# Ledger of designs, part 8: VH-VL binders against q66k79r27to160

Target 1, 134 residues: q66k79r27to160
Amino acid sequence: NPAGECHRPPAADSATCVDLQLRTCSDAAYNHTTFPNLLQHRSWEVVEASSEYILLSVLHQLLEGQCNPDLRLLGCAVLAPRCEGGWVRRPCRHICEGLREVCQPAFDAIDMAWPYFLDCHRYFTREDEGCYDP
Below, E stands for the ipSAE of ESMFold2; O stands for the ipSAE of OpenDDE; V2 stands for 0.75 times the mean of E and O plus 0.25 times the DockQ between their complexes.

## First folded at step 4 (VH-VL)

Design B19 (framework fv_sotevtamab)
Fold by ESMFold2-Fast, scan of step 4:
Structure B19 (fold): chain C 134 residues (1-134), chain A 124 residues (1-124), chain B 112 residues (1-112)
Amino acid sequence: as target 1 above (134 residues)
Amino acid sequence: QVQLVQSGAEVKKPGATVKISCKVSGGTFSSYAMHWVQQAPGKGLEWMGRIIPIFGTAKYDPKFQGRVTITADTSTDTAYMELSSLRSEDTAVYYCARGSDTYELPWSYGMDVWGQGTLVTVSS
Amino acid sequence: DIVMTQSPDSLAVSLGERATINCKSSQSVLYSSNNKNYLAWYQQKPGQPPKLLIYWASTRESGVPDRFSGSGSGTDFTLTISSLQAEDVAVYYCQQYYSTPTFGQGTKLEQL
């Protein structure tokens, strides 16, 4: 339990920060992440073997166009979340919602639904709760 | 344990097309890369291409691009390799294998499970 | 394309002796971000498909005997069999998976 807001950012959870080593996320705006990630994967081996990681990696190849780079970075915010000063940070929900809207025609073209692990109401938070733009 | 079972030997004439199947049982099919490897008699291994079945995404070695088509049927857990415009130099054993395809997709460490191989003989 | 070159093309080793097979890549298969070498070793016996022995240059596949070991980094790799057994007579291939997969030409290991 937190002692007061001056000791932690809003909507942040205490975490041990480690170096970001996930290949698909090497161009993220941060260089530290944490385990467990937002999907409760406990190591790089578990992330690499996950259906979510496989899906994210292959979607990069299938969804050519404006959607691809942003979709990858959005997935990275969940699979290798930003960790700063001992706190895990959550990405902005409005960024997820905007990207889903932009990407919808590309997903429809391959007859695929928006990924459940990127459901904008699950791992994303509001600007007034201290979210970041992935 | 996962097992890959390939279709039987084929004898074809030059100019024909061959289609080989590879059925996966006892393990995950859809989310792993399914590779195809050619081995000419007395020669080494040569990668032809791969597919990731869940997405239908195929990638080919440029040497075979234009003649090879790799497909997958997720309802039957079967991958297919079709090679057209056959020539005598295509006489080889063809293997399917499950595994990683590129450094961006490291969820599998090399090609860990292999089919028994399918001999394709091209003769006049 | 990354070209993989093995040496020697063939090798004869007595039972119980050490066998050493080398593999060289035309460019580095070490990914600096995760410090891993994208290199595998396979064993192929006559009439059989290849069998994965080693991945990540030095990690032994489950069920592979301890006498098999892989070493090296970047462009130069070695497969070592510390004490040759009769069942080890086979052709050995290195393979990179740093980019589009490519195999070495193979090294035929025979019992002397």
Scores: ipSAE 0.006, ipTM 0.536, lowest interface PAE 11.1, mean pLDDT 82

Design B2 (framework fv_sotevtamab)
Fold by ESMFold2-Fast, scan of step 4:
Structure B2 (fold): chain C 134 residues (1-134), chain A 124 residues (1-124), chain B 112 residues (1-112)
Amino acid sequence: as target 1 above (134 residues)
Amino acid sequence: QVQLVQSGAEVKKPGATVKISCKVSGGTFSSYAMHWVQQAPGKGLEWMGRIIPIFGTAKYDPKFQGRVTITADTSTDTAYMELSSLRSEDTAVYYCARGSDTYEFPWSYGMDVWGQGTLVTVSS
Amino acid sequence: DIVMTQSPDSLAVSLGERATINCKSSQSVLYSSNNKNYLAWYQQKPGQPPKLLIYWASTRESGVPDRFSGSGSGTDFTLTISSLQAEDVAVYYCQQYYSTPTFGQGTKLEQL
């Protein structure tokens, strides 16, 4: 429909991009993030004091092997999300789902559930909606 | 600002047990790794183990496994290292150290804040 | 266990001159998934605890002077002090954290 409404993509929320200064996420594939982040934290100081950041730090310390750096980068996609061209980018749900499957034995070994803020259906979107690989 | 203060020097006989404390002030304790490192007189550094206080989960170097116990009390922001079945070769300065505030393997990457050290002398 | 070997055991360098300390791991400490080397450097002065200088092989800790730099990847690492100052006289240790943490034997840096 040539007169149809312009639909905003779910993965393209409007944002002001700032430099990625959270040192925990310095190895992310992008250099810009935004505030508020996907958890509605207003600054990097608030992120570092958050329960989600503390939980991610603890899980990273307890989990070993292949899961560790990928889990941290997944957390960074939520706590310091990629910002590009004035839009916040949402990470791919299938990457989250794949990592959860790989990490499940390690989580089971420490008797912990997959973190709620990393629930693959909350802040992650489909490839057909323009997601990125964190 | 973050400071680690360890308990004082100890003199023990062979076969005894020693327990050293490390109190953290001025910074976060519970979610950061607290490490213990042994340094024999005139020798290098040996990692003994670490604890994540919030969960009470400890990891040990196999060399000390079975003799070392690392614990933490989050109500007093204090980590403890207990070494049993002491031998003369356990004579050393023992350091506690906090891991840095970034994510890494559960081992120590950067131990950015260290205690002053506790001398333990094992002699008969 | 990953064995860390430093060279030399000791060296003497004049004030203002370059000091180079080497560290070799028995196995690679490079993690391919994040392309990071799990290697740190520490400085220890007599009667003091060690002080973190470098982590991730080349990242300088906050407050550490620019004259300290780390380089290398995989199994071979170098700590460089570009212009020795009197306060730099100390023992230097490398440490891997790729596996159960292990330290090198230490390199004693003296003023010539």
Scores: ipSAE 0.000, ipTM 0.537, lowest interface PAE 12.4, mean pLDDT 81

Design B20 (framework fv_sotevtamab)
Fold by ESMFold2-Fast, scan of step 4:
Structure B20 (fold): chain C 134 residues (1-134), chain A 124 residues (1-124), chain B 112 residues (1-112)
Amino acid sequence: as target 1 above (134 residues)
Amino acid sequence: QVQLVQSGAEVKKPGATVKISCKVSGGTFSSYAMHWVQQAPGKGLEWMGRIIPIFGTAKYDPKFQGRVTITADTSTDTAYMELSSLRSEDTAVYYCARGSDTYDYPFSYGMDVWGQGTLVTVSS
Amino acid sequence: DIVMTQSPDSLAVSLGERATINCKSSQSVLYSSNNKNYLAWYQQKPGQPPKLLIYWASTRESGVPDRFSGSGSGTDFTLTISSLQAEDVAVYYCQQYYSTPTFGQGTKLEQL
């Protein structure tokens, strides 16, 4: 992770960085993102109208407090991904896997499966590929 | 650029009902929270309630609960605030405001875009 | 409800001088899980709607001049204008969004 921030990381895509303006994600550990996001949304208006963002908002209202902040930040890593030095950074897969395990009882309580857009094998990479902790 | 345009001033008698509209243009309506805030003459701001149009869910401050109804029409990108059983102390400017984020439980969020305000005067 | 109390109720500051407005909450608005303070600051000029200046206690809204800054945590918050300009004459409100939203009573900032 540290080596990746000043140089091109192994799992990074070239991008133009813009200011992070999604208020739901204002407490993320980074200040810049890019479009298209990892779901191929092209603007903040598209993100906020998306089923993924709406689902994340509903889940925030329904899930236990211990799961909520970390789940929100994980969603932010996909909907408003970290952009540093002209590169899109991918979050760590093991963080996603650990959170899914911790949140499982809360999802079970509302009879819902873990969301497909947060599938840990879709937008997340390994530590040896320069991932970051969202 | 997002703009909120409210309906015009109203003059009502005590016991009447008033309904104010707030039309959103130039931005996303359905997924943002739409808040209503009361400001009596020479006084500060008081939150009345909000609705998230895509969910149809409204929440109210207990002070106004039972008299206020907030609704939204996603086909016209318009939010409404209806206040019933009007009293002279309801004389105020009423503002609609957009929240930048749609989630609110258990916490609300900052209001980044505001309407111009609607003056409601309640007199006998 | 969380009660927000501002001080002073009014103050007069000369152009170019520093203005400081305080806000106290009756209970903490700091959420321990994310270490964020659910506090915003608004500016209202006569005949106009409020304008969001600061959210998360210290994050400046886009387009707001850098002379405006917010600080504090938990129950005690401060809005600072480092060098007062004529257009800054207004009433300032703090607002918590940790629970059902509540505003402070307002601080009227006048030019001395």
Scores: ipSAE 0.005, ipTM 0.538, lowest interface PAE 12.1, mean pLDDT 82

Design B3 (framework fv_sotevtamab)
Fold by ESMFold2-Fast, scan of step 4:
Structure B3 (fold): chain C 134 residues (1-134), chain A 124 residues (1-124), chain B 112 residues (1-112)
Amino acid sequence: as target 1 above (134 residues)
Amino acid sequence: QVQLVQSGAEVKKPGATVKISCKVSGGTFSSYAMHWVQQAPGKGLEWMGRIIPIFGTAKYDPKFQGRVTITADTSTDTAYMELSSLRSEDTAVYYCARGSDTYEWPYSYGMDVWGQGTLVTVSS
Amino acid sequence: DIVMTQSPDSLAVSLGERATINCKSSQSVLYSSNNKNYLAWYQQKPGQPPKLLIYWASTRESGVPDRFSGSGSGTDFTLTISSLQAEDVAVYYCQQYYSTPTFGQGTKLEQL
């Protein structure tokens, strides 16, 4: 029998959980999020008016195939991060890196850069730190 | 709260064109789908088409295609529906409605906010 | 086009009793990639626009009383009002948004 695992999210990720009310993210595997989100937006109105949310909508319409649903869920993990037990779960960096790799040719084809708010080294954390797999 | 305010009632002759406006206030306009729905007197709801303002992309139900034009003005947060070659069967209340999300894949429309409706009467 | 058929066309229910409205789609509105049913329910009172009650077949819109519930998957869907209130007298519409949006013909709910 192996020893029990230990995960230690930073105390800075502590938060008050609220109901997830962003319909674009209704197919996420969680029902609670928090404000401010990882981008420091403080309300649903701010999120929906944000350049990041608008960009995600544009990319969803323009990108083809395998990239579309997974890109949306990745964006949701940043714009409406999973909140459970009074703390925020940061999404997994390796999921971001894998998705960027498969989506990059499609982004190049439409002459668009990978979104800065989805930079895999900004809001994403390692598997061994208890990251959320979106 | 988000509100959709439509232009007032219209009376038109057969063969005329009508253009109805729908102004969005108190919320996001550009990234939401703006739908138009027809309801003839005593009848049910029929989807006519929609536009996603940020893309400028309009889609129409084939039944109205060729007669309906849906446009958006992002500077005034206003969507428009223009219906041409009016016939008596076009007498109806026309509603604008905001989609619950911005993604049309496959077709992700839950219409969460509706305008008050615009009565268009087509008579000789 | 996906054709939506509701049953019954009209229903009379006493206050406090359960009301059940059915909706059938001519083809599945379940999207396999996200396991979501692209189906909504609306309430329309005379002289008013429709009001969204349920989306994704079973998710209640914010502010909608918990006596309203949606169920079903694929082609067969149900809207249930567990205990009818006077303000629930209205026409109810199902709507698919899996393809070009289409509405059912409507079910008129009346108070006995």
Scores: ipSAE 0.005, ipTM 0.531, lowest interface PAE 12.2, mean pLDDT 82

Design B4 (framework fv_sotevtamab)
Fold by ESMFold2-Fast, scan of step 4:
Structure B4 (fold): chain C 134 residues (1-134), chain A 124 residues (1-124), chain B 112 residues (1-112)
Amino acid sequence: as target 1 above (134 residues)
Amino acid sequence: QVQLVQSGAEVKKPGATVKISCKVSGGTFSSYAMHWVQQAPGKGLEWMGRIIPIFGTAKYDPKFQGRVTITADTSTDTAYMELSSLRSEDTAVYYCARGSDTYEWFYSYGMDVWGQGTLVTVSS
Amino acid sequence: DIVMTQSPDSLAVSLGERATINCKSSQSVLYSSNNKNYLAWYQQKPGQPPKLLIYWASTRESGVPDRFSGSGSGTDFTLTISSLQAEDVAVYYCQQYYSTPTFGQGTKLEQL
């Protein structure tokens, strides 16, 4: 009976949702996030000082073509994850894998590996686990 | 009040090499693209290349590829442009410029801060 | 490479009158995912480095007077000076940053 049972999505972690205040992620498809983020950062000051955030900024300036904005939104899914109704949501692994394939020539051109914090098997999950497109 | 200060004017003979410096002060250096732009007398602007100092990765316009080398020293916040096998048509003012970031650190919009320029004269 | 073409090569306008400069790119510089045009405008006065006026096709750089405005999308762009002042006499350049940066050939704006 739906009234007596609360069934959370398998890919959702319990969290307190707050307004998304990070300007670089203002064009994300959601308006609420949580702390700690998926990297265990506890505040916006910590996020902005992080090596992951700095790396995203540098990669945006180095990478050409369609990769730049999509890479930023993928990073936002980890640094300012989607939060709904007390649950933190995880983005789809296949979106990460598809973007990695599209971006591979650009990363090769700058002699860099795909960033570890965007490893598609770390913070991303399958469709059958209730993932979303970031 | 970020400033880019370039080295002084140079006079070189054909076949020589010139190396120009661009020192950044009052702002962030390592994570911003540092561009080099050539302007021959009475002519327009021509992009030569850029470097992202934190990675040391340079990218060049094909017209200059093979003759230009752009480097950076993050310990002194200085970018360098070296142009070899100089010809008389390389006589120009060379500018360094910093790429800017509109969304704090995500979107780079053009070149917001420029050096004063360095005149390089190639003559026999 | 994306080729930027400006028109006219030179333009003479009386003080207080409107000046318009056009810029055309050989390929679209609009990125559909963020709906941004990767197009900037610069002003260069004799003996000075270029100064950024407009970025994202229509956003004025801080400190740039509101008589300067940018418009257009995709391949066709315009820089407008609504009321020419004496200090606006300069060469103006458009520049794309969608790919490897390229500049237009420049438009020389003179006082008529």
Scores: ipSAE 0.005, ipTM 0.550, lowest interface PAE 12.0, mean pLDDT 82

Design B5 (framework fv_sotevtamab; at its last look DockQ between E and O 0.04; V2 from the best seeds 0.00; counts 0 for: pae O 9.2 > 2, placed apart)
Fold by OpenDDE, look of step 5:
Structure B5 (fold): chain C 134 residues (1-134), chain A 124 residues (1-124), chain B 112 residues (1-112)
Amino acid sequence: as target 1 above (134 residues)
Amino acid sequence: QVQLVQSGAEVKKPGATVKISCKVSGGTFSSYAMHWVQQAPGKGLEWMGRIIPIFGTAKYDPKFQGRVTITADTSTDTAYMELSSLRSEDTAVYYCARGSDTYDFPYSYGMDVWGQGTLVTVSS
Amino acid sequence: DIVMTQSPDSLAVSLGERATINCKSSQSVLYSSNNKNYLAWYQQKPGQPPKLLIYWASTRESGVPDRFSGSGSGTDFTLTISSLQAEDVAVYYCQQYYSTPTFGQGTKLEQL
């Protein structure tokens, strides 16, 4: 598991917002994102070439449609985080944890671990910290 | 071209633990299964287990279950195989090999790239 | 686990002659959804790692000479070398990857 950090990021970070231009996340509820994303990718080219994006793009197939589009949108919140008013918005931890619980059987069925870039503790924040529901 | 480079030969005492590495260069690491194969001197190939780095889950042959641990570091494109409670019959060359046999991503076929092998000698 | 059994354990073939190695799986490795056989053949020479020759039972890996061919389906497979060359002396393994990968015991091919 490459997710070695236990530090919880702040709910929002100062950032320059850019237009969301990611095909897999075209149905996200927001239109602006920022670089670097929560995985420290600094361009669309890097994001689209990343293992995380590749996995996200095939997740529907791997899980035979289960837990979609929720998992995809959760991934979008990490790969192309919401940016508003010059701040990066972070998705809610309880949403991540709930989805993980519901989707765990689907992952187990294909012998796949919960994706490391969807680490609920690492990339998601609490409600009282200003998180949003992706 | 894709290459797998393994760590050097190891000499261990019975009961010890060995950990060998397999670094991938020239290609994608995370999306391909990394297999580990044991070959005792003059014997055949035995599959030990595999990991798909982005999936984070390893599977093992029952023969090695409980003694073998396969991990992957996507930040360094390196896979590891740790074998504990070493015994004399563990003396063998261990290979890492890239393949895609669990999912049709990107393609499913045999182990197309192999490491050079790592000799592990277990002796008193 | 699927058990792979090769035959013969060893054979000697003259240069230029046909070499045939058989491999049988304890259960079918044919996937009905894509009609592919999850079967590979490897060549291993002394002191070297195995080399992939054939996958999907009959598809040659890039760079593999035309004299190598794979055939069969379901549970019975064959590796054929149409005209044995000196460099073909090696141990050959079949392997299924339909489920948890398993290898045949190997076939030692020698020059007669």
Scores: ipSAE 0.009, ipTM 0.614, lowest interface PAE 9.2, mean pLDDT 89
Fold by ESMFold2, look of step 5:
Structure B5 (fold): chain C 134 residues (1-134), chain A 124 residues (1-124), chain B 112 residues (1-112)
Amino acid sequence: as target 1 above (134 residues)
Amino acid sequence: QVQLVQSGAEVKKPGATVKISCKVSGGTFSSYAMHWVQQAPGKGLEWMGRIIPIFGTAKYDPKFQGRVTITADTSTDTAYMELSSLRSEDTAVYYCARGSDTYDFPYSYGMDVWGQGTLVTVSS
Amino acid sequence: DIVMTQSPDSLAVSLGERATINCKSSQSVLYSSNNKNYLAWYQQKPGQPPKLLIYWASTRESGVPDRFSGSGSGTDFTLTISSLQAEDVAVYYCQQYYSTPTFGQGTKLEQL
């Protein structure tokens, strides 16, 4: 992690950064990602067919414009995690928690549960672990 | 190229129900919102509601007093709009419409693909 | 719901002249995070379904002639036809898709 506070893990393999190729995530603040993603998807074909990606692709219409783009971009950080200099960056937990607070009512309005892949403790890291704001 | 083909014209009596189909061909059905729009003779366009087929989630304009039901069948790539308790003022052309899947922009597109319209005439 | 109001209700313009149609929304349709106005313009000729001309307030749909342009932001929008052609005689609608879609009442454009 050349920009972070964490040491390299004992099994020190670097990630291969590839161009981000997801149309639903094309407005992300970064242009490179890696496989496998945080959900262990291993190819663009798997991601694009996944229920997680399909949900992100319809969020604007599903939530009546609420939480777009912030919630969509949060999900993009899970499905297409930022990759720079051979290192994968995880999105910040406090951003996820803040968005859940403001966006939960939109999901309640359509009787839909908060998406499991936006679990703020599972896929999002603390500031002291070198996270970024998607 | 995505195309929307609607069912044919209907003539109905007041109080009856009409169900109009809208079949999608040449593109993805399940992950695109399908909208329904009413246009009375000589009048403007009026949004009735929409469905997102993969989730089965429908939303309606209150103007139709709960008389509209919008459904989708992902096995046949067909959306349906059912209007019950028909009145003479429901005489109109009904359109289905959605975004095209050829765009590289985020999913919030204008309605660039329209069905041919279905005339419903309500008369005795 | 966001109410869309067009002006004028009808307009007569000579061939080759500029036509201007205004659309106002009751609240902003600009999403600040991506700076996109969720506004579309449609053209409708008799017996035909509407045709998308402009989306995101100013982006022309594929195959739409350059004489059509959209402008404005937030709550005030304009469709301009720089040099009217005979085939441009139609009814024009603005529509927001920021939230639950709503249409303007329409503007009938006629040839003088």
Scores: ipSAE 0.110, ipTM 0.693, lowest interface PAE 5.8, mean pLDDT 85
Fold by ESMFold2-Fast, scan of step 4:
Structure B5 (fold): chain C 134 residues (1-134), chain A 124 residues (1-124), chain B 112 residues (1-112)
Amino acid sequence: as target 1 above (134 residues)
Amino acid sequence: QVQLVQSGAEVKKPGATVKISCKVSGGTFSSYAMHWVQQAPGKGLEWMGRIIPIFGTAKYDPKFQGRVTITADTSTDTAYMELSSLRSEDTAVYYCARGSDTYDFPYSYGMDVWGQGTLVTVSS
Amino acid sequence: DIVMTQSPDSLAVSLGERATINCKSSQSVLYSSNNKNYLAWYQQKPGQPPKLLIYWASTRESGVPDRFSGSGSGTDFTLTISSLQAEDVAVYYCQQYYSTPTFGQGTKLEQL
């Protein structure tokens, strides 16, 4: 009876879920997040003052094309991660890698590097570890 | 509670330039988009443009591009809208409004705090 | 630019009755990747600035009474006031933020 078992999903961090109140991420496909986020920011005020959030905002202003909204949603998966059932879910590494491929020409055009906090090997995990697809 | 206070009414002649201020108090200014909206007498709302003060980046509706300039002074928490080459059709109430989300991704999903409005009358 | 068209231009409704206001966009404001509609509703009373009521087509802004609801998707949207109160007499505007922001022409709601 796997459905009757009370066990932690792979790669899920225990957390207290709170309502997603970070307005920039209000179009995310989920309604609950947690603090600290994956970058160890402790409140939405700290997130919005962070260098990571500012960098994401600069890139949004400079980039054109299909990757703009998807880049923001990927950033939200790290800055305001999905939380459900008392567990925070890490976003999927393959989604990050796919988006980086799509966005690479746009980044090259403005001579900017892919953001370090969105390095696909840092805060992202594999499907077999129960990742979330933002 | 955050409040937006605009400068007072203006009367201008055709061809003149008007500059309206919008001062933010009681809340964060620099990281929120500051929008400007025109409303002609008895008519609806028309978006003119916005600025994100911390970046100094302004976007404009093409209809106003070339005549409108939106600026911000982060030292005084004040946004400005300057409209040049005024015509009688520019007679309107001009509102400033703060976007609902920080940094305007991609446009604010709403404008939740508004100034009281500034009446600009253009007549010969 | 995306053109927003509201109907009717004006509407008179008795206190306690339902008011329905429609909004159509010239192209879809539904973003396929997140399945969200980039559509907001505002209320404006005479001599006052607009007030945000609804965003993402159906999400009520904090402090907005439950009698206000938004519905619709893609190009066709509706604002419903389930039981009109005297303070609801106002002009209502829809607004898209899918691209460069544009407003509908407004619907004037009067009490019968």
Scores: ipSAE 0.006, ipTM 0.597, lowest interface PAE 9.2, mean pLDDT 84
ESMFold2 (binder alone), look of step 5: mean pLDDT 91; pTM 0.936

Design B6 (framework fv_sotevtamab)
Fold by ESMFold2-Fast, scan of step 4:
Structure B6 (fold): chain C 134 residues (1-134), chain A 124 residues (1-124), chain B 112 residues (1-112)
Amino acid sequence: as target 1 above (134 residues)
Amino acid sequence: QVQLVQSGAEVKKPGATVKISCKVSGGTFSSYAMHWVQQAPGKGLEWMGRIIPIFGTAKYDPKFQGRVTITADTSTDTAYMELSSLRSEDTAVYYCARGSDTYEWFGSYGMDVWGQGTLVTVSS
Amino acid sequence: DIVMTQSPDSLAVSLGERATINCKSSQSVLYSSNNKNYLAWYQQKPGQPPKLLIYWASTRESGVPDRFSGSGSGTDFTLTISSLQAEDVAVYYCQQYYSTPTFGQGTKLEQL
């Protein structure tokens, strides 16, 4: 009966939730995030100046096919992670791994490597640790 | 206030090449996607392709791939569209358009700033 | 490619009355993970470039009057003008950006 109980997810860190304000992430399925983000950026200004954000912002234009929305949302889960009830939710590693496989031909076509900040073993967590499916 | 200013009307013979410019003024150029859209007389809009100037990367609609080349010069804040092997059916107004957002979102969900259009007439 | 089909091809509406324009996509432009529709609406007046009105199917662009609204999901979309003004006479285009961008054929809105 999970509906009536408030449990701390295994991999969640305590956080202060703020409104999601990144325009590149305006289509995310959640409305709240936190700082620092998973890359340890401490404000919107720092995120917007980052190479990771710039890359994420143009990936929709660089890559073709249905990989585009999934990849952007995956990046958003790292740069503006979902925050609920005072807990930050890390995105699911298996979603990252599956998407990397699907997107690899599109990256190969433009001679670009999978982005380092989306390394599936860096900021992503396992399903049994309460990960978020973006 | 951002403005896109395109080069003037062109009259070309069949088989010729046309190159149209689109200069961005009053705002950021390099990080915005620059799109090109064709509109034949009395017809609808057809996306041709786009470039992201900061990366120099262009993508084209398959219908135009092989005849269209889109380039950008970041030193002059100008995008170019070159269409070769011109045919009478290429007679159209060509628009350049910048992506829909500010620097935070490089043109992913629409085109919010447009040039005035350039009429290209292909006749013998 | 995703094919966009608009209906009707032309529509005449009296000033102050409601105008409704429909757009259908050949496949869904709703992305299941974020529940967003990758659809935009543009207005084009004779001799002018298109103007962005709506994106994400229902989000109004800055400076666009609130009489314009977008609705729908998946494959069926509607642009509504709640009370037609003289300056709204134009051709309206829907456009998907779920994949390589494609436009509908356009709907010509005239004053009756």
Scores: ipSAE 0.005, ipTM 0.550, lowest interface PAE 12.2, mean pLDDT 82

